# VHH binders against Profilin-1 (pfn-1): the designs that were tried, part 3

Target 1, 132 residues: Profilin-1 (pfn-1), of Caenorhabditis elegans (q9xw16)
Amino acid sequence: MSGWNAYIDTMTAAAPSIKRCAIVGAADGSVWARTEADNVFKASEEELKTFVALFNDVTQVPAKGADIEGVHYVVPRTEESLIFGKKENTGFFAVKTKSAVLIAVYEGPNEVAAQVRKAVESMQTYLNNAGY

## First folded at step 3 (VHH)

Design a41 (from a5 with L101F; framework vhh_4orz_3)
Fold by ESMFold2-Fast, scan of step 3:
Structure a41 (fold): chain B 132 residues (1-132), chain A 123 residues (1-123)
Amino acid sequence: as target 1 above (132 residues)
Amino acid sequence: EVQLVESGGGLVQAGGSLRLFCAASGFTFSDYAMAWLRQAPGKRREWVALISTAGDTDYADSVKDRFTISRDNAKNTVSLQMNSLKPEDTAIYFCAAEYSFDWGESTYDYNYWGQGTQVTVSS
């Protein structure tokens, strides 16, 4: 019955290299939906609250990096509503909408990363247009 | 912690050779284009050489045919082989990294920089 789980399914179908993902509240990092079971998104409530607060000033993020699921990622650059990072063969894309933050963790090279970014940005556009 | 550490600089006579190394840590080296830039006393930094994630290379006209850039992704290193050195090559040489996913037409906007290594070429 949770409509938000359908968006998780849509993103993972569009970019199969997404290993784990979540949709969280932009104000507090509360989880609206996430991947479960063998692909469970493991971030704590405290970590997510800290992470979404990074969107208050994305220009500070490259100097410090970002933590997701207890893993510290190097953040090479940010855009107004986009934080992305790399750690070895893994990476993430996180985008902010009016009310939500979408986080997708993936594995693979930059070619794969481009598909993940496209899937996340497409969902960002959809949710913004839907008033979220 | 992200770090770029240069080595191999020193004093050499005109016509001689040096090889510079840059050791990278704290990021996924293979996802970054790597560059060498130099700064002579009282001058701005100038770009010297670039190597893409795929191994494609480009050089400034002042060093073309004398310098060769290469990378070793297994060791997280980029190297600059400098031959036929001239007094005009005297400078601090910097290693720099640009995330290749964002690299397009001539951005030259480097995410990470080393502290540099001094190269002095005597006449």
Scores: ipSAE 0.000, ipTM 0.196, lowest interface PAE 12.4, mean pLDDT 83

Design a42 (from a5 with Y99T; framework vhh_4orz_3)
Fold by ESMFold2-Fast, scan of step 3:
Structure a42 (fold): chain B 132 residues (1-132), chain A 123 residues (1-123)
Amino acid sequence: as target 1 above (132 residues)
Amino acid sequence: EVQLVESGGGLVQAGGSLRLFCAASGFTFSDYAMAWLRQAPGKRREWVALISTAGDTDYADSVKDRFTISRDNAKNTVSLQMNSLKPEDTAIYFCAAETSLDWGESTYDYNYWGQGTQVTVSS
């Protein structure tokens, strides 16, 4: 869907520290949209299927962490529809909507991370209100 | 009320070992991920190690395979075992608790910080 790329553009404009991001199906991890070219989001279909399944029981995630683009992230704790990971000065935020999971990988200090979280959570709210 | 108190720092020769401890009080320790950060003379604070609420760990590349972070929820402590110490490990080491409420000077969301413990590694 060409329309989904507009949401990628909106998130990266709101938080320029997002290095790579994607919108994927909550049921199967199928990619609906992702950053491309110099900022291509590289996660495989199999990795994404495993990742979105983490939202089936977020309480188990801090024990094992999460893998995105072949990189292991410690998940410090989880919130109901939010999984976030940390690795030195990089990290990710992932939020689940009714039918999608938004994943944003960022680089920078924690002030930058706060901006990324806000962008992802704002998009989560928007998509939930739109029925996605 | 909230306190993080570091201990275990000292002077050690290169190749030596130290174990740092952080005693936490005034909050529900088991609900927070814990981290160690360090600040070398004239430099910004640098993240060193992280441990989740359930024990998964990660380390800065500079200390990987030499340092081990661990936690004891029954004692409200987080520890950092430092092996094969190098002069470049010389720094004040800080304990921090992760939270979603505040964003500090680190690359992580920390609300509570300790005063630090000095580690000096001689050549």
Scores: ipSAE 0.378, ipTM 0.667, lowest interface PAE 1.8, mean pLDDT 84
Fold by OpenDDE, second read of step 4:
Structure a42 (fold): chain B 132 residues (1-132), chain A 123 residues (1-123)
Amino acid sequence: as target 1 above (132 residues)
Amino acid sequence: EVQLVESGGGLVQAGGSLRLFCAASGFTFSDYAMAWLRQAPGKRREWVALISTAGDTDYADSVKDRFTISRDNAKNTVSLQMNSLKPEDTAIYFCAAETSLDWGESTYDYNYWGQGTQVTVSS
């Protein structure tokens, strides 16, 4: 699991606007790695279980939004392996790999979202190519 | 041609109400989340409200419980009911379609938006 922390570091380094980040199991929402210390990712196991299940039918997600760390985000739209949400000057990007879900919560104006998305999608591509 | 046309703005006294409308054309309206933004004189344009393709909503803290965003996909319209208006709500209000995360755009989350409608709240 310590190896997954390196991927957290990579994403947060690539996008400074990411405040909290986690890598969780796509099947059950189990936490493989997450940001710690001052930026600890605080989503509960139950919440993450519910969250990762959103990817089973992403077409329904815009109707109900997504909850992360007790915060409700509106999900404008979804893609097959991408769920993103907004809440005023915050948001998240979540991407699904073969076996994992990468979640990045960011703060800042809409302009910072591009870098955040790029960071998580780059990691998504890397992990997919690695078989994860 | 893509068009978003705002209407319903005007002058209102503090505590009053307005309802803004946005008529959309030139794109598949139902595929897009819709938002209202506003820009006050000398201030940065700020996010006000968002409604997903399926009707889930969120609001800026400054307007929460006072404003209500809604959409009618059959009519290709999005509305903003504004109650308990305050002088600080004075701004140009813009309707925007929020869908694609396009690289390099100043408004990263919005594909289209209109020219705006002026809302002035007097004390």
Scores: ipSAE 0.369, ipTM 0.721, lowest interface PAE 1.2, mean pLDDT 90

Design a44 (from a5 with G104D; framework vhh_4orz_3)
Fold by ESMFold2-Fast, scan of step 3:
Structure a44 (fold): chain B 132 residues (1-132), chain A 123 residues (1-123)
Amino acid sequence: as target 1 above (132 residues)
Amino acid sequence: EVQLVESGGGLVQAGGSLRLFCAASGFTFSDYAMAWLRQAPGKRREWVALISTAGDTDYADSVKDRFTISRDNAKNTVSLQMNSLKPEDTAIYFCAAEYSLDWDESTYDYNYWGQGTQVTVSS
């Protein structure tokens, strides 16, 4: 959906430390929108399908981690509709809405991670309220 | 309140092995990911290894296949088995609890750190 690019722009503006992000379908991982240009989000179709399935039981995720764009992230712990991962100075936040999963990959220390989490959770709330 | 106490450091010859331990208290250990970081003389701290709450692990390329991180939730302990040690592994080794966002906004950049244990590898 072309309109979905506006939500990518909103998240990136709210947290400039987001390097790449995407909004994908919760059922199948199909890409609805993603960052463009130099930092295009490059996860494969199969990887995204596997990734969104993690939300079926987030309690299992810390045992196996998560793969995004061919990079394995250790998932320290999960929350009900939030998976986040760490790898040195990089990480991600992913949240599930009613019909979508938002994924944001960032680079930087804990201070920027906090901003990224707030941006992603704010969008999660907005989309849930909009019926997505 | 929170304490992380490292032990097991010492002097070892190149090619040798050491096992580091970190005893944790003052928080619910099983809810936290645990990490080992090191700081060599004149250098910044370097991340070495990470273990999730349920045992998934990751390692810096410089130590991959030589070091193994593990945890014992019953004993509130994380350990680092270091094999095939090299002189460049010489550093103070620190354990840290949860290298991520905590529950409180005031502690988002606050890692629970130990005082460190010295590892010296002779050539």
Scores: ipSAE 0.180, ipTM 0.563, lowest interface PAE 4.1, mean pLDDT 83

Design a45 (from a5 with S106L; framework vhh_4orz_3)
Fold by ESMFold2-Fast, scan of step 3:
Structure a45 (fold): chain B 132 residues (1-132), chain A 123 residues (1-123)
Amino acid sequence: as target 1 above (132 residues)
Amino acid sequence: EVQLVESGGGLVQAGGSLRLFCAASGFTFSDYAMAWLRQAPGKRREWVALISTAGDTDYADSVKDRFTISRDNAKNTVSLQMNSLKPEDTAIYFCAAEYSLDWGELTYDYNYWGQGTQVTVSS
């Protein structure tokens, strides 16, 4: 959907270190928008359904980690609406809104991670305020 | 104040084993993921192993299947079991409280670094 694609474009413009990202339904992990072509977000429907279910009880996530695009990430700890993971010099940030989950995969050092987190949390705030 | 104290380093022959310990104080240990990093002579500091607040682990490819990170929240300790050591594992090993959220940002906190423990592996 072109409307949701605009939010993907906004996030990637705000944090160029985002390699791949997606906006998915919080209830079922259905894809509303994702990066495409050379930076296609490759997570399967089954994986996304499993991933969004992690937000039902984030306290269990650091014990088992999280899988995105077939890659296992250590989740150091969680916050109520934020799951983030690390795998060497790559990582992700995922935030839950009322009806969506935003997932951004990035590569780079720690300072890059801070910029990506800010972009994802800014979009989370915007979508929550818009009723999503 | 935050303090991390590493121990367990030493001289060992290739193929040998060492166990490193990091004792933490001055913060709520169980709220932080812990990591081991190393710095070899003439090289930059590199990540070696990571353990989440609840025990999930990850390792650099160079040490995978040889090193095991573990934590004991009751004792505020993180450990690194190093098996099948190679000369290229020679480095100063550092303990760090990693990926701490501070004021809404995810950062490495250099104030959470220990002084390190030297590991030397002879051929």
Scores: ipSAE 0.322, ipTM 0.660, lowest interface PAE 2.3, mean pLDDT 83

Design a46 (from a5 with T107L; framework vhh_4orz_3)
Fold by ESMFold2-Fast, scan of step 3:
Structure a46 (fold): chain B 132 residues (1-132), chain A 123 residues (1-123)
Amino acid sequence: as target 1 above (132 residues)
Amino acid sequence: EVQLVESGGGLVQAGGSLRLFCAASGFTFSDYAMAWLRQAPGKRREWVALISTAGDTDYADSVKDRFTISRDNAKNTVSLQMNSLKPEDTAIYFCAAEYSLDWGESLYDYNYWGQGTQVTVSS
């Protein structure tokens, strides 16, 4: 177990448009690391447990959307091990690894979404290769 | 060839209703989320409503409780029911497929925007 905060720092450095993010346990939604202070990721334990359960069948998610930090996001469609949502000029990307779920909330103009997705997917690949 | 064609715009009095339609062709409609955006004279384009591939919806605060987005996958159409129209709703309304929500990979590869339909609401 390395210091999980270092992975948060890596993602936010790669995509400065990430406003808040977290790494949580895939089985239970327990927080391993998250942005803090002025950029604190404010999802409750109950909400995170519900959220990570969405990865049990991502094909059901576009029918109901996803809630993060009390905000409802439309999930336009699904991709393998990827849930992403959109609400005006804000959105999120969430990816599942073997034992973790990475969640990044971004704000700003639409053109930053691709940068955030790349950062989250790169970390997903890294953690999977590291056995997480 | 990918095409989006808007219709249903027109001139209405404040408090009236209009229903906009967008007919899609040239792609597998059921695989794409659909959105409505609008551009008022002298203003930037703004998002109005979004519908997922499976029918979950969201709306801009300015139109919530007045507008309803829906889709018909058998007809390859998305529609916007506009009730309690206000002069502030005057704009050209555009239909957009998923790429216009800026998912990155295809933003510059395809133009999935329609030509728009004019809505004018008089006081």
Scores: ipSAE 0.396, ipTM 0.714, lowest interface PAE 2.0, mean pLDDT 83
Fold by OpenDDE, second read of step 4:
Structure a46 (fold): chain B 132 residues (1-132), chain A 123 residues (1-123)
Amino acid sequence: as target 1 above (132 residues)
Amino acid sequence: EVQLVESGGGLVQAGGSLRLFCAASGFTFSDYAMAWLRQAPGKRREWVALISTAGDTDYADSVKDRFTISRDNAKNTVSLQMNSLKPEDTAIYFCAAEYSLDWGESLYDYNYWGQGTQVTVSS
């Protein structure tokens, strides 16, 4: 188990509504860690490459949404280092650090999204402070 | 003053169509995703449709291919075209402006709501 797996565990523990989670390279979408077993994160390399590239111009993302694990999410809006999407009772939060993108896919009512955001942004802050 | 005012509701027979409108004022409309929600008697308010700031759309499975959400940023309006209506679609329909991100206890701290418009579909 890589050190990055511990961060996956931390996020999933902080927000139980997170169903799948991944830490990927911001430059190329390479998977550094992901949830596995019954909750395996299944985004392809090509998809992740495309996804992380969205952060190059987040202002355009709401126009086309975002695809994760073959699912299309509406992106209501974006921030400089934050992309979030919605699909009925599911959604995702993706945050960018200096070198990584953290992706959390959640399931549940809209109220659970706040906890998911807090989990990924807390990790974002931690990793940024650590130089990652 | 922030206002969302729904209109277009009414009584319609099953299989019929309605078009709901929502007029927004008092906030920067173009910065908000817009949504329609509905609440049937004795049921929880449920999400119906969403349109992003840039026009991407999503729908609840129960209304997919029957309902169409659209927005006009120049007029600060959002609409819901409802076709092939069913008795199960009977509800108060609410327009909501969704900012979606806040560190508060709810993602809806910046959400604005209309008072709703009644839609009744008779069998």
Scores: ipSAE 0.145, ipTM 0.578, lowest interface PAE 2.4, mean pLDDT 89

Design a47 (from a5 with S100G; framework vhh_4orz_3)
Fold by ESMFold2-Fast, scan of step 3:
Structure a47 (fold): chain B 132 residues (1-132), chain A 123 residues (1-123)
Amino acid sequence: as target 1 above (132 residues)
Amino acid sequence: EVQLVESGGGLVQAGGSLRLFCAASGFTFSDYAMAWLRQAPGKRREWVALISTAGDTDYADSVKDRFTISRDNAKNTVSLQMNSLKPEDTAIYFCAAEYGLDWGESTYDYNYWGQGTQVTVSS
């Protein structure tokens, strides 16, 4: 969907440290839009379905971690609508809106993580206000 | 008041081992992820190891398979077992605690920091 691709472009422009990202359906993990080409977001449908289900009970996530693109991330703790993780020089932020889950994978030191989190949270606010 | 107090640092020969401890007080330890970071002379602070509230761990590439982080919630302690030490591991090692939405902040923006403990590896 080209309409949803505009939101991907907005997030990556706001935080250049985002290497790959996607917007998926909160109910089923169906991909609405994702980064492509040199930065293709490569998560399977099964993995995404499992991932979005984590938002049904975020309190269980720190005990198990989270898998994105075949990479297992340590999740230090969660918030009601936020799951984030770290694995060596990579990390992710995922936020839930009314209808969607936004996932952004970044690479680099923790110095860049704050920019990625702000970009994802800004888009979360925008989509919630738009009814998504 | 909140305090993180590191201990166990010192001088060791290359190939040796050290175990660092961090004693936490003044906050609910079990609600915080704990990390070890280090700062070598003239360099920026770098992340070394992380342990989640549930005990999941992660390590920097430079220390994986040599260092092990663990926590004891009953004693409010986090520890770092350092094996096969190298001169490049020479640094001040800091214990840090992270909570809430600030997890994504830089390695310098942890909620709570210890004073650090010096580790010197000779060769």
Scores: ipSAE 0.000, ipTM 0.230, lowest interface PAE 11.9, mean pLDDT 82

Design a48 (from a5 with E105S; framework vhh_4orz_3)
Fold by ESMFold2-Fast, scan of step 3:
Structure a48 (fold): chain B 132 residues (1-132), chain A 123 residues (1-123)
Amino acid sequence: as target 1 above (132 residues)
Amino acid sequence: EVQLVESGGGLVQAGGSLRLFCAASGFTFSDYAMAWLRQAPGKRREWVALISTAGDTDYADSVKDRFTISRDNAKNTVSLQMNSLKPEDTAIYFCAAEYSLDWGSSTYDYNYWGQGTQVTVSS
């Protein structure tokens, strides 16, 4: 895969319940890397631009939820650099670094969400330390 | 679209009973703890009753032994049975939902609120 797809591969290996994920620019939502082929991350450029703008004021997000790949997710709460949500048997974790936003969509009950969160937050730490 | 719709409020004489309902839509009801809160004229909103995702209940001291909260996950409904009503129970009653997550064993602030239903208890 590409250089940035190595990080996608690392996250999906750490949390097999991740079905689709992407690394996008924090300023504009431009895609740096995403899962492809049978598990392609389908969000449009317009949707991603809207999504990354949510990190400008995360406190407003729980009242409205968040849209990823045309799916509306309930966002129970947020932290300074973390938005996460759930819809039925699917969920997501999104974290902001200095320059990027990591988005991971997973399937499974709440018990698997902890593994997905750990994978995404570990990558967030790595990228921040690498200056991204 | 997330929605909580309360019903069942009305006028009742002291000592009477009312049952409130809250119909939920637009979210996975079974993942949410459900609560009832109330606000009397000129007073701060106060918590009344809570039911967890597992069905465990808790009540404010002012309503213990008089009110019972229950939920029906098949119908996406939470209800509040109010017995032995007193004039001081007069308030607008609100349904609220709070998401629960297993990995943190943490509670969250109420994410969704209904518009409320008026309960008036005359002396």
Scores: ipSAE 0.000, ipTM 0.101, lowest interface PAE 14.9, mean pLDDT 81

Design a49 (from a5 with Y110F N111D; framework vhh_4orz_3)
Fold by ESMFold2-Fast, scan of step 3:
Structure a49 (fold): chain B 132 residues (1-132), chain A 123 residues (1-123)
Amino acid sequence: as target 1 above (132 residues)
Amino acid sequence: EVQLVESGGGLVQAGGSLRLFCAASGFTFSDYAMAWLRQAPGKRREWVALISTAGDTDYADSVKDRFTISRDNAKNTVSLQMNSLKPEDTAIYFCAAEYSLDWGESTYDFDYWGQGTQVTVSS
């Protein structure tokens, strides 16, 4: 839908270390918006369906990890509406809102990761307040 | 290349002791908080112990007063002394590093991980 790309732009402006990101439907993993061109978010629809289903029981995720864009990430712990993972010099943060899941893939050390987490959680708050 | 290499795991009887070591290379060790986490088969990974860049320590309630974490910045090593071991301590133990220059506090979002070392505690 027109307009959702503006939220992608807002997140990437707030945290330039985000390499790729997307906003997807919480129920089915359908893509509402994603980064394109040189920073295209490459997850398949089937992978995203599997990924958003992880939010049905986040406590099981650290035991098996999570897959995004064909990359398997170690998930050290989860919070009620937050899944994050690490693999070498890359990582992701994913948060669930009422209707959406926001996914941001980044590269860099923990200082960069903290900035990415802040950007994603700020957007989560905004979308929840907007009824999404 | 960044590496964290664990050693010191093995089989021990309940009530016994083990000391785990983690050798770090490829990064400025003194800028990183160091941690030990563990994962038992079929269970989630859990945090066990943390040591800050300044040497301040923190422990999970399940291991408090039994485990001691320490670091040696000259040798780029972190160690975990495990005393009064219980069968429920059986797990793969992982060394992890989190960049923390100038704020000193850990967010428990680790940048680097070791491959792990197996600890088995028999009854």
Scores: ipSAE 0.000, ipTM 0.139, lowest interface PAE 15.0, mean pLDDT 83

Design a5 (from o45 with R27F E31D; framework vhh_4orz_3)
Fold by ESMFold2-Fast, scan of step 3:
Structure a5 (fold): chain B 132 residues (1-132), chain A 123 residues (1-123)
Amino acid sequence: as target 1 above (132 residues)
Amino acid sequence: EVQLVESGGGLVQAGGSLRLFCAASGFTFSDYAMAWLRQAPGKRREWVALISTAGDTDYADSVKDRFTISRDNAKNTVSLQMNSLKPEDTAIYFCAAEYSLDWGESTYDYNYWGQGTQVTVSS
C-alpha cells in the first residue's frame, strides 16, 4: 500500500509470530502503515491516540495497563522508549522512535516474544538512524 | 540472597477456598511484576495470574472469576485468593518475579522462582 508497508513486511518476515502490527505517528497515533486482510490491525484512531500518549510518561503505564484492539494487556514494567504487555499466550511490543511508534501484536509461546522484541527494536534503531 | 517462599497450600474439598502467600526477600520487590504459575503431575507449568508493579492484574481463563491476585509492597508479599476450587486446580503453585525477555532459554521469561506449595482439591 504505502512506502511504509515495506517496513511492516520487514518486521513480519523477521518475526513470523507477529500476528498484527502497525507504524503510527508518535504525536497523534495516525496510522502510517498496518497489516491488512486476514491480519488486519484493528485499533481505532481514538485507541491509538490514547496509546501513543502513554509514551509521555511510561512510569504510569504499569498501574493502568494498555489497551490495543479492544484487548486489555497487563504491562509488567516499562523501559526507555519501550512498552510491552502480556495476556495469556499473546502480547505486544511497542517502541517509540523520533516520529513514530511501532506496535507488534504476537501470539505463541514465550520463545517467540524474544524474537518479536528483537525485530521491533531493530526496526526502531533503523528508523531512528534514518531520522524518523 | 534472593528468596521467594510460598505458603498456604493444603488439602481442601471441592467448592472450598485457600489463600496462598509468597514472601519475597533479597531484591526490591516493588520493582518486579509478580506471577503465580501451577504444575499438575505429568503436565507442563501453566500461568495462572499476573500482577504488575503497580497492581494491574490478569488471569488465565480457567481461573478468571474464581482467583484474585494481590500484592502488598510494604510487606514484600504477593497473595492468591482461590475460591470455588475444583479437582482440576490440584497442582504445585509457584510464585515468580520479573518478566525477563533476554532469556531465550527461559521458561515463561521469569528471573526468580519459589520452591512451590502443594494444593490438593478432593472431589
Scores: ipSAE 0.265, ipTM 0.603, lowest interface PAE 2.9, mean pLDDT 84

Design a50 (from a5 with A97K N111D; framework vhh_4orz_3)
Fold by ESMFold2-Fast, scan of step 3:
Structure a50 (fold): chain B 132 residues (1-132), chain A 123 residues (1-123)
Amino acid sequence: as target 1 above (132 residues)
Amino acid sequence: EVQLVESGGGLVQAGGSLRLFCAASGFTFSDYAMAWLRQAPGKRREWVALISTAGDTDYADSVKDRFTISRDNAKNTVSLQMNSLKPEDTAIYFCAKEYSLDWGESTYDYDYWGQGTQVTVSS
């Protein structure tokens, strides 16, 4: 449909512990592609607009955390172009490219978090090199 | 040398309270999230609580509403206030400096030192 669904499929195949993910516009949080059906990514348009705005000043994020799909996550600290959150057995990684934000929500033991991070960072590099 | 020194443990009756302290040295304390983990005899280590660099917190379901984690960046300390203690809370409690996202699953993923502080809750 958008042509972006192939990137969602690539990312979820690379890290099976990703439960839901999306690619959204960096400027406005508009959804370009997301997981659907049994694992639909359920964030509202208003929530996504608020979320992508966090990348305008990542240093403020650890004080308040981040909300995705109505779930509050602690953001332990920030890194350039990467926001990540943790809540017990679940977490997320979000990375910003030139024009997009990739968001991946995962579930499982903490040892899978590194695999999810690698998958989203690999896609971030690919999309930046492709001009996105 | 990074060091984390736990204190404040002891024996307490069920329903009682204890406050644990962790004194940190050898790194810029304000740059890292801090966590508390615990290990009961014969069991795996369990993540208990997390506090971000700027004070946002999360807790394991088993301790939510009973425990409160806090930090004092001026004193390089992290604390755990434990209320309504249960016999199931009996464990050695460790503080941990964030090293990765693996809190309590892998010893390699955090940077903590010392032997922890023993908490024993009697029935």
Scores: ipSAE 0.359, ipTM 0.657, lowest interface PAE 1.9, mean pLDDT 83
Fold by OpenDDE, second read of step 4:
Structure a50 (fold): chain B 132 residues (1-132), chain A 123 residues (1-123)
Amino acid sequence: as target 1 above (132 residues)
Amino acid sequence: EVQLVESGGGLVQAGGSLRLFCAASGFTFSDYAMAWLRQAPGKRREWVALISTAGDTDYADSVKDRFTISRDNAKNTVSLQMNSLKPEDTAIYFCAKEYSLDWGESTYDYDYWGQGTQVTVSS
């Protein structure tokens, strides 16, 4: 409904393997936009609050992983503004902008990961340039 | 040059145990997640277990609660304890290094693995 939904559509269009995704506030994990209907992003408020806080110290994330939508992901490693996780044939990419965290949950083989990351990081760059 | 050398494989009866080892060199071991992969005859290589830089672990459903992955950053080693082995666990097991994600079209989670070690579980 909000303008942020367009960015959700852009990311999902850029990477078909993305099953669910959300744009949330970096400060508190509040949901600004998310995939809906059959692909509803269903992370709880508490989960998202905890998740976005991971970016306060990404170096610690590989030790404890990350929880999204009730699923625990192993986080192989992190970068300053990037957290990604794996679980079986699924995973997620999360990037932090100036004011938001973009989360994309995907399903598929290893080959799809690059496309998902590119989609999320492209949006990250766009939003950062826009001041968000 | 990145090198991964697997060892510890062998022939074991169903229900038995093996411990695989991997010695890594040629990169900053502690900076990368490590995994075990396996490939059975006529089958696609599949993921078995993953361990983060800090020791968080995940397992394929087929090996969960039977296999345990661990790492020793001081020794640049990763291990796979395999218990309650089944004939379907028969495969070549590979130690794999996390791939530094590239922008290429063919991105894999892992960019290096060794020659592998054969694990054969008899019924």
Scores: ipSAE 0.293, ipTM 0.674, lowest interface PAE 1.5, mean pLDDT 90

